# VH-VL binders against q8ixk2r445to577: the designs that were tried, part 24

Target 1, 133 residues: q8ixk2r445to577
Amino acid sequence: FFGMLQNKGLTDYCFDYNPPDENQIVGHQVILYLCHGMGQNQFFEYTSQKEIRYNTHQPEGCIAVEAGMDTLIMHLCEETAPENQKFILQEDGSLFHEQSKKCVQAARKESSDSFVPLLRDCTNSDHQKWFFK
Below, E stands for the ipSAE of ESMFold2; O stands for the ipSAE of OpenDDE; V2 stands for 0.75 times the mean of E and O plus 0.25 times the DockQ between their complexes.

## First folded at step 12 (VH-VL; framework fv_traxivitug)

Design s11 (at its last look DockQ between E and O 0.24; V2 from the best seeds 0.00; counts 0 for: pae O 11.0 > 2)
Fold by OpenDDE, look of step 12:
Structure s11 (fold): chain C 133 residues (1-133), chain A 121 residues (1-121), chain B 107 residues (1-107)
Amino acid sequence: as target 1 above (133 residues)
Amino acid sequence: QVQLVESGGTLVQPGGSLRLSCAASGFTFSKYWMTWVRQAPGKGLEWVANIKQDGSEKYYVDSVRGRFTISRDNAKNSLFLQMNSLRPEDTAVYFCAREGYQSNLYYFDYWGQGTLVTVSS
Amino acid sequence: QSVLTQPPSVSVAPGKTARITCGGDNIGYRYVHWYQQKPGQAPILVVYYDSDRPSGIPERFSGSNSGNTATLTISRVEAGDEADYYCQVWDRSSDHVFGGGTKVTVL
């Protein structure tokens, strides 16, 4: 699967990533923003290694969850996907992080009008449902 | 590594003209909006002008509209600011800056060291 | 026309926490970016999108934005943090707008 990763509950919002340095793509948080279909910062790939890959830059980035965190951070992809980079996109649309055993949920950023994907306990909320478009 | 180097700043008389240049390296120049920001001596930062990747859109602060022209040459990784009808209040260090962006939200992630323009009789 | 208001100066002792505010009507609905500028140097981006931190910027620098006030927080302040700090927003109508700047003095 590839393209825009869009949330069901938070209608018209997609995964979005654009680091300030195109030569240093890791270490920043993935956010949610209105789906615009312009590619690059909203283009992701779900791979057979269960990675969510950001492949518009070289080297390629893979979304990871750091220990003790609930945010999605870009790391470099590895030959063998590390445990903190493995996600399961389930048939019901839920995006499950294997290591934390939590689900990715569209959430409002603290005290702002912006949104981010966060790890939360898995529920049947549409805000935890995702699809590629 | 990203580098921005301004040049062209000098002393000019009121009513004179000057052309500033900014040489960019270390990134794909044509993928970014570019901007000029100026700072009068002892004063704060003031956005002056910016230009879209393909040059099809240009925007200016009101005080320079009609007098300044921003342009770019993507083949030469260069940004320019043509300044005409210069006034003493245009005296400032002029910075070239790259506009970082995410989903049409813009900030300035890299800056040059600036070039000083002095307008005085 | 957007207007961003910063205090002219903030004094802080080494090791303490400095807070620099940026006021604006409903600024909490905007993304605020912050720049550090030392004398004779170019500005450096230290916080963007309210609270994101560029690579290489110490975790001592953090940002928040809510209501009518954005805040840059510098914890465990060091002598090297003495500088001018500017907030900035982008607006489709007014394009880029800077605050007036805040001089942070480390006592």
Scores: ipSAE 0.006, ipTM 0.608, lowest interface PAE 11.0, mean pLDDT 90
Fold by ESMFold2, look of step 12:
Structure s11 (fold): chain C 133 residues (1-133), chain A 121 residues (1-121), chain B 107 residues (1-107)
Amino acid sequence: as target 1 above (133 residues)
Amino acid sequence: QVQLVESGGTLVQPGGSLRLSCAASGFTFSKYWMTWVRQAPGKGLEWVANIKQDGSEKYYVDSVRGRFTISRDNAKNSLFLQMNSLRPEDTAVYFCAREGYQSNLYYFDYWGQGTLVTVSS
Amino acid sequence: QSVLTQPPSVSVAPGKTARITCGGDNIGYRYVHWYQQKPGQAPILVVYYDSDRPSGIPERFSGSNSGNTATLTISRVEAGDEADYYCQVWDRSSDHVFGGGTKVTVL
């Protein structure tokens, strides 16, 4: 799949990524923002290796979660996807992170009402359901 | 170091035209969204227009739509603003600003020093 | 509509805390960015994404955003912090919107 990755429960919000400059395309957190489709901020690819890729740059960025953390951070993609970059988009729309055994949830950012995707214990909440548009 | 230098601001008559330029250096200009922001003397900031890195998407504030045209020449690391049908309320310092690397950054991380446009009869 | 309201001025004693507010309908659901502008100079970014700080900006600059109000906080204010401060959001209608600006005076 390729497109805007939207949340079911937090309607009209999409995965969004903005590298600060050409020398720092990785290492920053993925956010959620109102879906708009402008530029390349909100376009991601779900690959056969179970990666969520940000394809605006070569080498490509892949979403990862570092061990013991709950934030989704951009890393460089690798030829064989590392375990921390593997996500299962399940039939019910849940986005399962294999290494941590947790699900991606739309959550509020600390210190604000803005939203980010975070790992949480898996539930049946619509805030843990995602789809490509 | 990122540097943005505006030029072309001057006194023009109402109904006249003017072209502003912004020379960019210190980054790969052709890979960044770029914008114009203006500030009337003694007033606040107002976004005017922005343009995608390859020039294929352009967006304008309502008050200038149809009168102003943003453009870029990536071979010359230059951003432009063509201003037609100028009005006294267009009088402002015009800033060139950088947005995101191949993305809409939602904010402006580097700014030029601006060029003054005065529209007066 | 899509208007960001800032107080025109704030006075603060050196060493104290200045709080600059930015009001807007449901602004807490949009990322807010803040700029400092000194007389005769271009604006510089001091806070982005509500609370993140660019490299080179002192940690005494911080931000929050909830409900209808975003706030820029400057702790341990110095004379050099005297400037105009603007909030800004991206409006979904493809507009960048600025607040009217707040002049911070250090007395």
Scores: ipSAE 0.508, ipTM 0.841, lowest interface PAE 2.4, mean pLDDT 89
ESMFold2 (binder alone), look of step 12: mean pLDDT 91; pTM 0.932

Design s12 (at its last look DockQ between E and O 0.56; V2 from the best seeds 0.00; counts 0 for: pae O 8.3 > 2)
Fold by ESMFold2, look of step 12:
Parts: structure tokens; sequence; C-alpha cells
Structure s12 (fold): chain C 133 residues (1-133), chain A 121 residues (1-121), chain B 107 residues (1-107)
């Protein structure tokens, strides 16, 4: 799939990534923001390797979760997807991170009311359901 | 070093036209969204317009839509603002600002020094 | 359509903490950015995405954003912090929106 990755429960919010500049493409947190489709910051590809790829820049970015963390961070994509970059998008819309055994949830950022995708214990919440548009 | 240098600001009469330029250096200009922001003397900042890195998307504040045209020349690393039907309330320092690397950036990380446009009889 | 409300001025003694507010309906759901502008100069970005600092901005500058209010906090205020400060958000309907600005005076 390719498009804007939207949350079912937090309606009209999309995955969003904005590298600060051409020298800082990776290492920053993925956020959620109102879907707008302007520019390239809300377009992601879900690949056959189970990556969530941000490929509108070179080098290409892949979403990862570092060990012991719950935030989604942009890493460089690799030829073979590392385990921390693999997400299973299930038929019910849940986005499962197999290495951590957690699900991606639309959640408030710890320091503000802004929304970010975070890993949480899997539930049936619509805030853990995702789809491409 | 990122550098943005505006030029073309001057005194014009109401109803007149003026073209502002911004020369960019120190980054890959053709890969960034670019923006104009203005500030009336003694007043606050107001976003005016922005333009996608390839020029295919342009957005304007309501007060200038239909009168101002943002454009760019990526071969010359230049951003432009064509201002027509100028009004006294368009009097401001006009800043060139960098927005996002191939993406909509929600803030402006580098600004030029500005060029003053005065619209007065 | 969106409006961001800032107090026109804030006075603070050297070495104390200045808090500059930016009010907006449900502003906590948006990312807030802050700019410092000294007289006769271009603005510079001091805080982005509510609480991040660009390289070269001292740690004394911090930000928060919750409910209907975002706040720029300047701790251990120095004379050089005297400036106008603007908040800014992006709105899908009207694009970039700035607050009216707050003049910080260091007494």
Amino acid sequence: as target 1 above (133 residues)
Amino acid sequence: QVQLVESGGTLVQPGGSLRLSCAASGFTFSKYWMTWVRQAPGKGLEWVANIKQDGSEKYYVDSVRGRFTISRDNAKNSLFLQMNSLRPEDTAVYFCAREGYQSKLYYFDYWGQGTLVTVSS
Amino acid sequence: QSVLTQPPSVSVAPGKTARITCGGDNIGYRYVHWYQQKPGQAPILVVYYDSKRPSGIPERFSGSNSGNTATLTISRVEAGDEADYYCQVWDRSSDHVFGGGTKVTVL
C-alpha cells in the first residue's frame, strides 16, 4: 500500500514525518497531524517486507522502534528489513510490532496534548486501528 | 550556511505593482518549500504565501489571493513575489523564509533580512 | 479563521523566569512553534514542535502545549532575551497562523 496512513478512532489524523533538513533525514519522531496531503510528509508505503517506508527522500527512511522504547523513530531502510522495523498490518486494522509484541496507538505526546503514534498493549480500541487512503 | 537575501522593496503608489526577489544559497533550493512572510511597521508577523519545491502547489493568505503571485526559478535559486493592485495595508517588511525539505514543514527554520515595501501616495 | 492570542507584553527581572502564553481553541492538538525577533532583525526559530530547540538555542528556552494554551518559558532571563516573541501554528484551512506577538522587557 501507498498513501496517507490514517487512524480510525482519531478521525482525519495521519502519520506525518518532516525531517528538519537534508542533513537530518533520520533520527526524529514520527507524529500525527490533521490529514492534508500537501507536500510529501504524509505519504508512506507499507511494503512486502512489512516496513512502513518514507521514501519521498534519499536516503529512504523506515519507521523503527528502539529496544525498550515506545516511540516510532525514523531509521534508514536496509535491504533486509531489521526486526525493529517490521510492523504487521492486520485485517482488523491493528498495526502490530512483532518484536515488542505491542500495537501502534494514536496517543497524546507525553509533554503536550499533541498526538503521536506510540506502542501500547494491544486492545480492540479504534485508536489502534489504521488504514491507508 | 543557509542564506536568503531579499530585494526589490521600494516606495510605490496605491494600485501599483512590484516584484520581490529572494536569492538563496547554502542548501539545495530546488528541494525545499519556500515562503513569504510580512510584517507591517510596528506590527506582528503575517504569513503571505508558500510554494512547493517544484512550483506545482502555491498557497496564499486570503487578503492577497488574486493580487499576489509566488513563483520560483530553481535554475537560478530564486524565489519571487509579484504584487499587483497594491494597497496601503500591504506596507511591510517582506521576509523570505525556508519551509520544508520536499515536505510541508509546519514552521520556518531560516529567514532572510527582509525588504521594505511602502505603499503610499 | 484561527486566531492565536498572546499578551502584548511581559516584564521580568534578570535571573527570573518569563512565561509567554499563546492561546487558541484546542491549540494542544496542534504543534506550536516560537520565534524570537530583536529590534531591526529577522525572526529566529527558538522552539518548534511545542518543545524542541534548534541547534544553538540555549536550554533556558523551553515550551509546553496543553488544552487551550501553549507556553514559551525562558528561565534565568538575561538582558539579551529582551525581544518580541511570536507563536505560530499550521491550520489546514488557513495555512500558517502567527500570534500577535509579546514584547518581553527585562527590567
Scores: ipSAE 0.414, ipTM 0.834, lowest interface PAE 3.5, mean pLDDT 89
Fold by OpenDDE, look of step 12:
Structure s12 (fold): chain C 133 residues (1-133), chain A 121 residues (1-121), chain B 107 residues (1-107)
Amino acid sequence: as target 1 above (133 residues)
Amino acid sequence: QVQLVESGGTLVQPGGSLRLSCAASGFTFSKYWMTWVRQAPGKGLEWVANIKQDGSEKYYVDSVRGRFTISRDNAKNSLFLQMNSLRPEDTAVYFCAREGYQSKLYYFDYWGQGTLVTVSS
Amino acid sequence: QSVLTQPPSVSVAPGKTARITCGGDNIGYRYVHWYQQKPGQAPILVVYYDSKRPSGIPERFSGSNSGNTATLTISRVEAGDEADYYCQVWDRSSDHVFGGGTKVTVL
């Protein structure tokens, strides 16, 4: 699967990554932004290694969850996907993080009108449903 | 270094036509959206039109739709704005601007110095 | 469709901090970009995606965006900062939209 990763509950919002430096793409948080599909900042790939890959730049980035955190952070992809970079996109649209055993949920960023994907306890909320478009 | 140089601005009568050009250098032209922005004398900036890398998408501000046509020649690193049925309110400095890298859009990171179009009887 | 509202002018003493606001309905979930334009010159991008600085732009320039207001902040203002400043957003329905501009005068 590849393309825009769009949320069902938060209508018209997609995964979005905009690093400050195009030549240094790791270490920043993935956010949600209105789906536009015009740029590469909203292009992601779900790989056979269960990675969510940001492959518009070299080296390629993969979404990871750091220890004790609930945010999605861009790391470098590795030949063998590390445990903190493995996600399961389930048939029902839920995006499950294997290591934390939590689901990715569209949420409002603290003290902001912007939105971000966060790890939360898995529910049947549409805000935890995702699909590629 | 990135350079954008506009040309073609001149005095024309209402109802007349004019074609503006923008010569780009210092970057891979075909990888960027390009845009025209205008500024009437003593007024603010107004977006006019933009065009996708391959020219397959073009967008216009409402006031120029049907009269202006944006185009590009990637082989010549050139952006164009064909202006027909010109009106006095079209009088402005017209800027050529680069609309970010193909991976990042929606802002204008480099601008030309502009070319003045004056529409007057 | 979208309307961005800026104050017509802002005055600031050298060494002090200037704040230029850009108002819009729910502008906080949009990315706002800022341009500096001096008389007779082309605009220059000074802040993009709310708070990012292009290479070569001093750290004195910063941006924030929340709720219905985006703000360009210029700290330790210098005489050379005197210029017009424009905010800009992209809107799906109207494409690119600029604010009316703010003239910053250094006293």
Scores: ipSAE 0.014, ipTM 0.640, lowest interface PAE 8.3, mean pLDDT 90
ESMFold2 (binder alone), look of step 12: mean pLDDT 93; pTM 0.949

Design s13 (at its last look DockQ between E and O 0.05; V2 from the best seeds 0.00; counts 0 for: pae O 12.5 > 2, placed apart)
Fold by ESMFold2, look of step 12:
Structure s13 (fold): chain C 133 residues (1-133), chain A 121 residues (1-121), chain B 107 residues (1-107)
Amino acid sequence: as target 1 above (133 residues)
Amino acid sequence: QVQLVESGGTLVQPGGSLRLSCAASGFTFSKYWMTWVRQAPGKGLEWVANIKQDGSEKYYVDSVRGRFTISRDNAKNSLFLQMNSLRPEDTAVYFCAREGYQSHLYWFDYWGQGTLVTVSS
Amino acid sequence: QSVLTQPPSVSVAPGKTARITCGGDNIGYKYVHWYQQKPGQAPILVVYYDSDRPSGIPERFSGSNSGNTATLTISRVEAGDEADYYCQVWDRSSDHVFGGGTKVTVL
């Protein structure tokens, strides 16, 4: 799949990534923002290796979760997807992170009322359901 | 170091035209969205227009749509603003600003010194 | 269209804390950015994504955003902090929107 990755429960919000500059392409957190389709920051690809790729620029980024963390961070893609970069997008829209055994949920940022995707225990909440537009 | 230098601001009459230029250096200009922001004398900041790194997307504030055209020449590391049908309310210092690396960034990290456009009879 | 409301001015004694507010309907759901502009100069970014600081901005500058109010806080204010401060958001319907600006005077 390719497009804007939207949340079912938090309507009209999309995955969004914006590196601070050309020397800081990776290592920053993925956020949620109102879906707008402007530019390249809201377009992602879900691959056969179960990666969520930010491939609108080079080098390509792959969403990862670092050990012990619940935030989604941009890493460089690798030839074989590392376990921390593998997500299963289920038929019901659940986005399951294999290594942590948790699901991606739309949640509030710790420092503000803004929204980010975070890992949480899997539930049937619409805030854990995602689809491509 | 990142540097943005605007030029072309001058006194013009209402209904006139003017082209502003911005020379960029110290970064890979062809990979960044670029923006114009203006500031009327004694007033606050107002976003005017932005343009995608390859020039394929351009956006404008409603008050200038149809009168102003943003453009870029990536071979010359230059950003432009063609201003037509100028009005007295377009009087402002016009700043060139850097937006996002291959992305629509929500803030502006580097700004030029500005160039003053005065529209009066 | 989105409207961002800032107080026109605030006064603060050296060494004290300045708080500059930016009001907007449901602004807590938007990411807020802040700029400092000294007289005759271009603005510089001091806070982005509500509370992050660019490299080179001292920890004295901090931000928060909740409900209908975002706040830029400048601790241990110095004379060199005297400037105009603008909040800014991106709004899907109006694109980039700036507040009206707040002049901080260090007395």
Scores: ipSAE 0.503, ipTM 0.828, lowest interface PAE 2.6, mean pLDDT 89
Fold by OpenDDE, look of step 12:
Structure s13 (fold): chain C 133 residues (1-133), chain A 121 residues (1-121), chain B 107 residues (1-107)
Amino acid sequence: as target 1 above (133 residues)
Amino acid sequence: QVQLVESGGTLVQPGGSLRLSCAASGFTFSKYWMTWVRQAPGKGLEWVANIKQDGSEKYYVDSVRGRFTISRDNAKNSLFLQMNSLRPEDTAVYFCAREGYQSHLYWFDYWGQGTLVTVSS
Amino acid sequence: QSVLTQPPSVSVAPGKTARITCGGDNIGYKYVHWYQQKPGQAPILVVYYDSDRPSGIPERFSGSNSGNTATLTISRVEAGDEADYYCQVWDRSSDHVFGGGTKVTVL
């Protein structure tokens, strides 16, 4: 699967990554932004290694969850996907992070008008449903 | 080796106050969340409160919120539980426990021997 | 909000296998930890992360978690395994939650 990763509950919002420096793509948080499909910042790939890959830059980035965090952070992809970069996109649209056993949920960022994907306890909320478009 | 030693448990009257202490050794205290768990006589385990490494976050079970205060002194490797407005239902052995941590998971990997708090008229 | 349900007691003959269940709504999406407590003693972690064992815990102790039920399995039960066993989970909204405990009696 590849393309825009769009949320069902928070309609018209997609995974978005726009690092300040195109030459240093790791270490920043993945956010949610209005789906526009015009830029590479919203293009992601779900791989056979269960990665969510940001492959519009070299080297390629993979979404990871750091210890103690509930945010999605861009790391470099590795030959063998590390445990903190493994996700299961289920048939019902839920995006499950294997290591934390949490689901990715669209949420409002604290003290802001922006939105971000966060790890939360898995529910049947449409805000935890995702699909590639 | 990791050691946790509780102290301060005693008999108090309803409405009274008590301060429990937990002395930690054998590990870097400031790197761990710490927690209090209590067990009423003949009953199960009940989580009471925990505190973040730097003390910036504290959480409590509903039944003790507003009455109990958890705190820590990392320089002294010590955990505390200030208990005010004590009730008979607060009677229990109070355990100090270290929260083991991996990724986004928390469990209690080491426990103290516990200290008995008895609230009775 | 999380509620963990354990059977009050489990009886098992020496050498046999004891299974202690911990029920919870969608508990399979949480990692479950297990503690052993003998009379007058502090609890001891015996299984964490659903199925991982701390150092020093015999291989006879194992854990699984799927759907709405987590299970602690004690194989080749010994007299020394007689104790209370508690399951526990961590939840961001409810913090730490224990099951009601299960008394395992070795016959």
Scores: ipSAE 0.000, ipTM 0.605, lowest interface PAE 12.5, mean pLDDT 91
ESMFold2 (binder alone), look of step 12: mean pLDDT 90; pTM 0.926

Design s14 (at its last look DockQ between E and O 0.61; V2 from the best seeds 0.00; counts 0 for: pae O 8.6 > 2)
Fold by ESMFold2, look of step 12:
Structure s14 (fold): chain C 133 residues (1-133), chain A 121 residues (1-121), chain B 107 residues (1-107)
Amino acid sequence: as target 1 above (133 residues)
Amino acid sequence: QVQLVESGGTLVQPGGSLRLSCAASGFTFSKYWMTWVRQAPGKGLEWVANIKQDGSEKYYVDSVRGRFTISRDNAKNSLFLQMNSLRPEDTAVYFCAREGYQTGLYYFDYWGQGTLVTVSS
Amino acid sequence: QSVLTQPPSVSVAPGKTARITCGGDNIGYRYVYWYQQKPGQAPILVVYYDSDRPSGIPERFSGSNSGNTATLTISRVEAGDEADYYCQVWDRSSDHVFGGGTKVTVL
């Protein structure tokens, strides 16, 4: 799949990534923002290796969650997807992170009402349901 | 060391035309959206226009649409603003600003020092 | 197309905390960016994504954004913090919207 990765429960919100500059593409948090499709910030690819790739630049970024953390951050993609970069987009729309056994949820940031994707215990919430458009 | 240097601001009569330039250095210019923001004397900041990395998309504030044209030359690391049918309300310091890398439209991380445009008889 | 409202001025004693507000309809659904501008100078970015700081901006600058109000907080204010401060959002209609600016005076 390729396109904007949208949340079912948080209507019209998409994964969004905007690195600070060409030398700082990695290590920053993925956010959610209202879907707009402009500027290439919101285009991601779900690959056969179960990666969520940010491939609008080179080298390509892959979404990862570091051990013990709940935030989605950008790493450099590797030839073989590391375990912390593997997500299963299930038939019910849940986005399961294999290494942590948790699901991606649309959640508010600690410091604001802005939204970010975070790992949470898996539930049936529509805030844990995602689809490509 | 990111640097943006505007030029071309001067006194011009109402109805006249003027072309502003911005010379960029210290970053890969062709990878960034670029922006003009203006500030009338004693007033706040107002976004004017921006342009995609490859020049294929351009956006304008309503008050300048049809009169101003933003453009860029990536081979020369240069941003331009062609200003036609100038009005006294266009009097301002015009800043060149850099938007986020490749995929950003949201904020301006580096600014030039500006060039003053005065539209008066 | 919501206008961002800022108080025109804020006075703060040295060493105290300045809070600069930015009001907008449902601004909590937008990421807010803050700029500092000293007289005769270009603005500089001091906060982005509501609460993040660019490299070189001291940690005493912080931000929050909830409901209809975003706030820039400057702790342990110094004389050098005297400046105009602008909030900004990106409007999905492709426009960038600035607040009217707040002059911070350190007395």
Scores: ipSAE 0.522, ipTM 0.851, lowest interface PAE 2.5, mean pLDDT 89
Fold by OpenDDE, look of step 12:
Structure s14 (fold): chain C 133 residues (1-133), chain A 121 residues (1-121), chain B 107 residues (1-107)
Amino acid sequence: as target 1 above (133 residues)
Amino acid sequence: QVQLVESGGTLVQPGGSLRLSCAASGFTFSKYWMTWVRQAPGKGLEWVANIKQDGSEKYYVDSVRGRFTISRDNAKNSLFLQMNSLRPEDTAVYFCAREGYQTGLYYFDYWGQGTLVTVSS
Amino acid sequence: QSVLTQPPSVSVAPGKTARITCGGDNIGYRYVYWYQQKPGQAPILVVYYDSDRPSGIPERFSGSNSGNTATLTISRVEAGDEADYYCQVWDRSSDHVFGGGTKVTVL
């Protein structure tokens, strides 16, 4: 699966990654923004290694969850996907992080009305449903 | 390191024409939307125009539409602004700026030092 | 929204906290970006995505955005923070829009 990763509950919002430096593309947080498809920042790939890849840049980035965190951070992809980079996109649309055993949910950013994907306890909320468009 | 260097700003008469250039280095120019922002003396920042990576999309502020043309040469890492039918209110420092990484819809993460355009009789 | 409103000026004593507001209808649903510009210099991005800070920008600079107001906060203000500050958003109808700018004076 590849393309824009769009949220069901938060209508018209997609995964978005836009680092300020093309030569330093890791270490920043993945956010949500209105789906527009005009930039490479909204193009992601779900791989057979259960990675969510940001592959419009070399070296390729993979979304990871750092220990004790609930945010999605871009790391470099590895030949063998580390456990903190493994996600399961389930048939019901839920995006499950294997290591934390939590689900990715569209949520409001701290101290903002803007939105980010965060790890939360898994529910049946549409805000935890995702699909590629 | 990212660098943007504007040139071409000078004194011109109303109705005249001028072409600004911006030389980019330190990044893959062809992967970014590029923008011109201007600032009249003692005034605030005003977005002027931007252009998509491949030049297929161009957008302008209303006050310059039909008079200004933004273009780029990715092979030369250069951004241009052709300004025709210049007016005194076009007097400003013109900044070249890079838009957010491969987007064109967000912010300006790097700016040049600007080049001064003065339109006066 | 096509208009962003900033106070023309803010004065602050060294070591104190400066707050610069950027008003707009439902601006909280838009990402806001902030720029610092010193006299005769190019603008510098200091906050993006409402509250994220570019590398090299001191942690004294922070941003928030909610409702109809975005705020740039500069804590422990230094003389070197004296500058003009601009907020900016992207709008589908108006493309990039800047606030009018705020001159921060360090007393």
Scores: ipSAE 0.014, ipTM 0.619, lowest interface PAE 8.6, mean pLDDT 89
ESMFold2 (binder alone), look of step 12: mean pLDDT 90; pTM 0.920

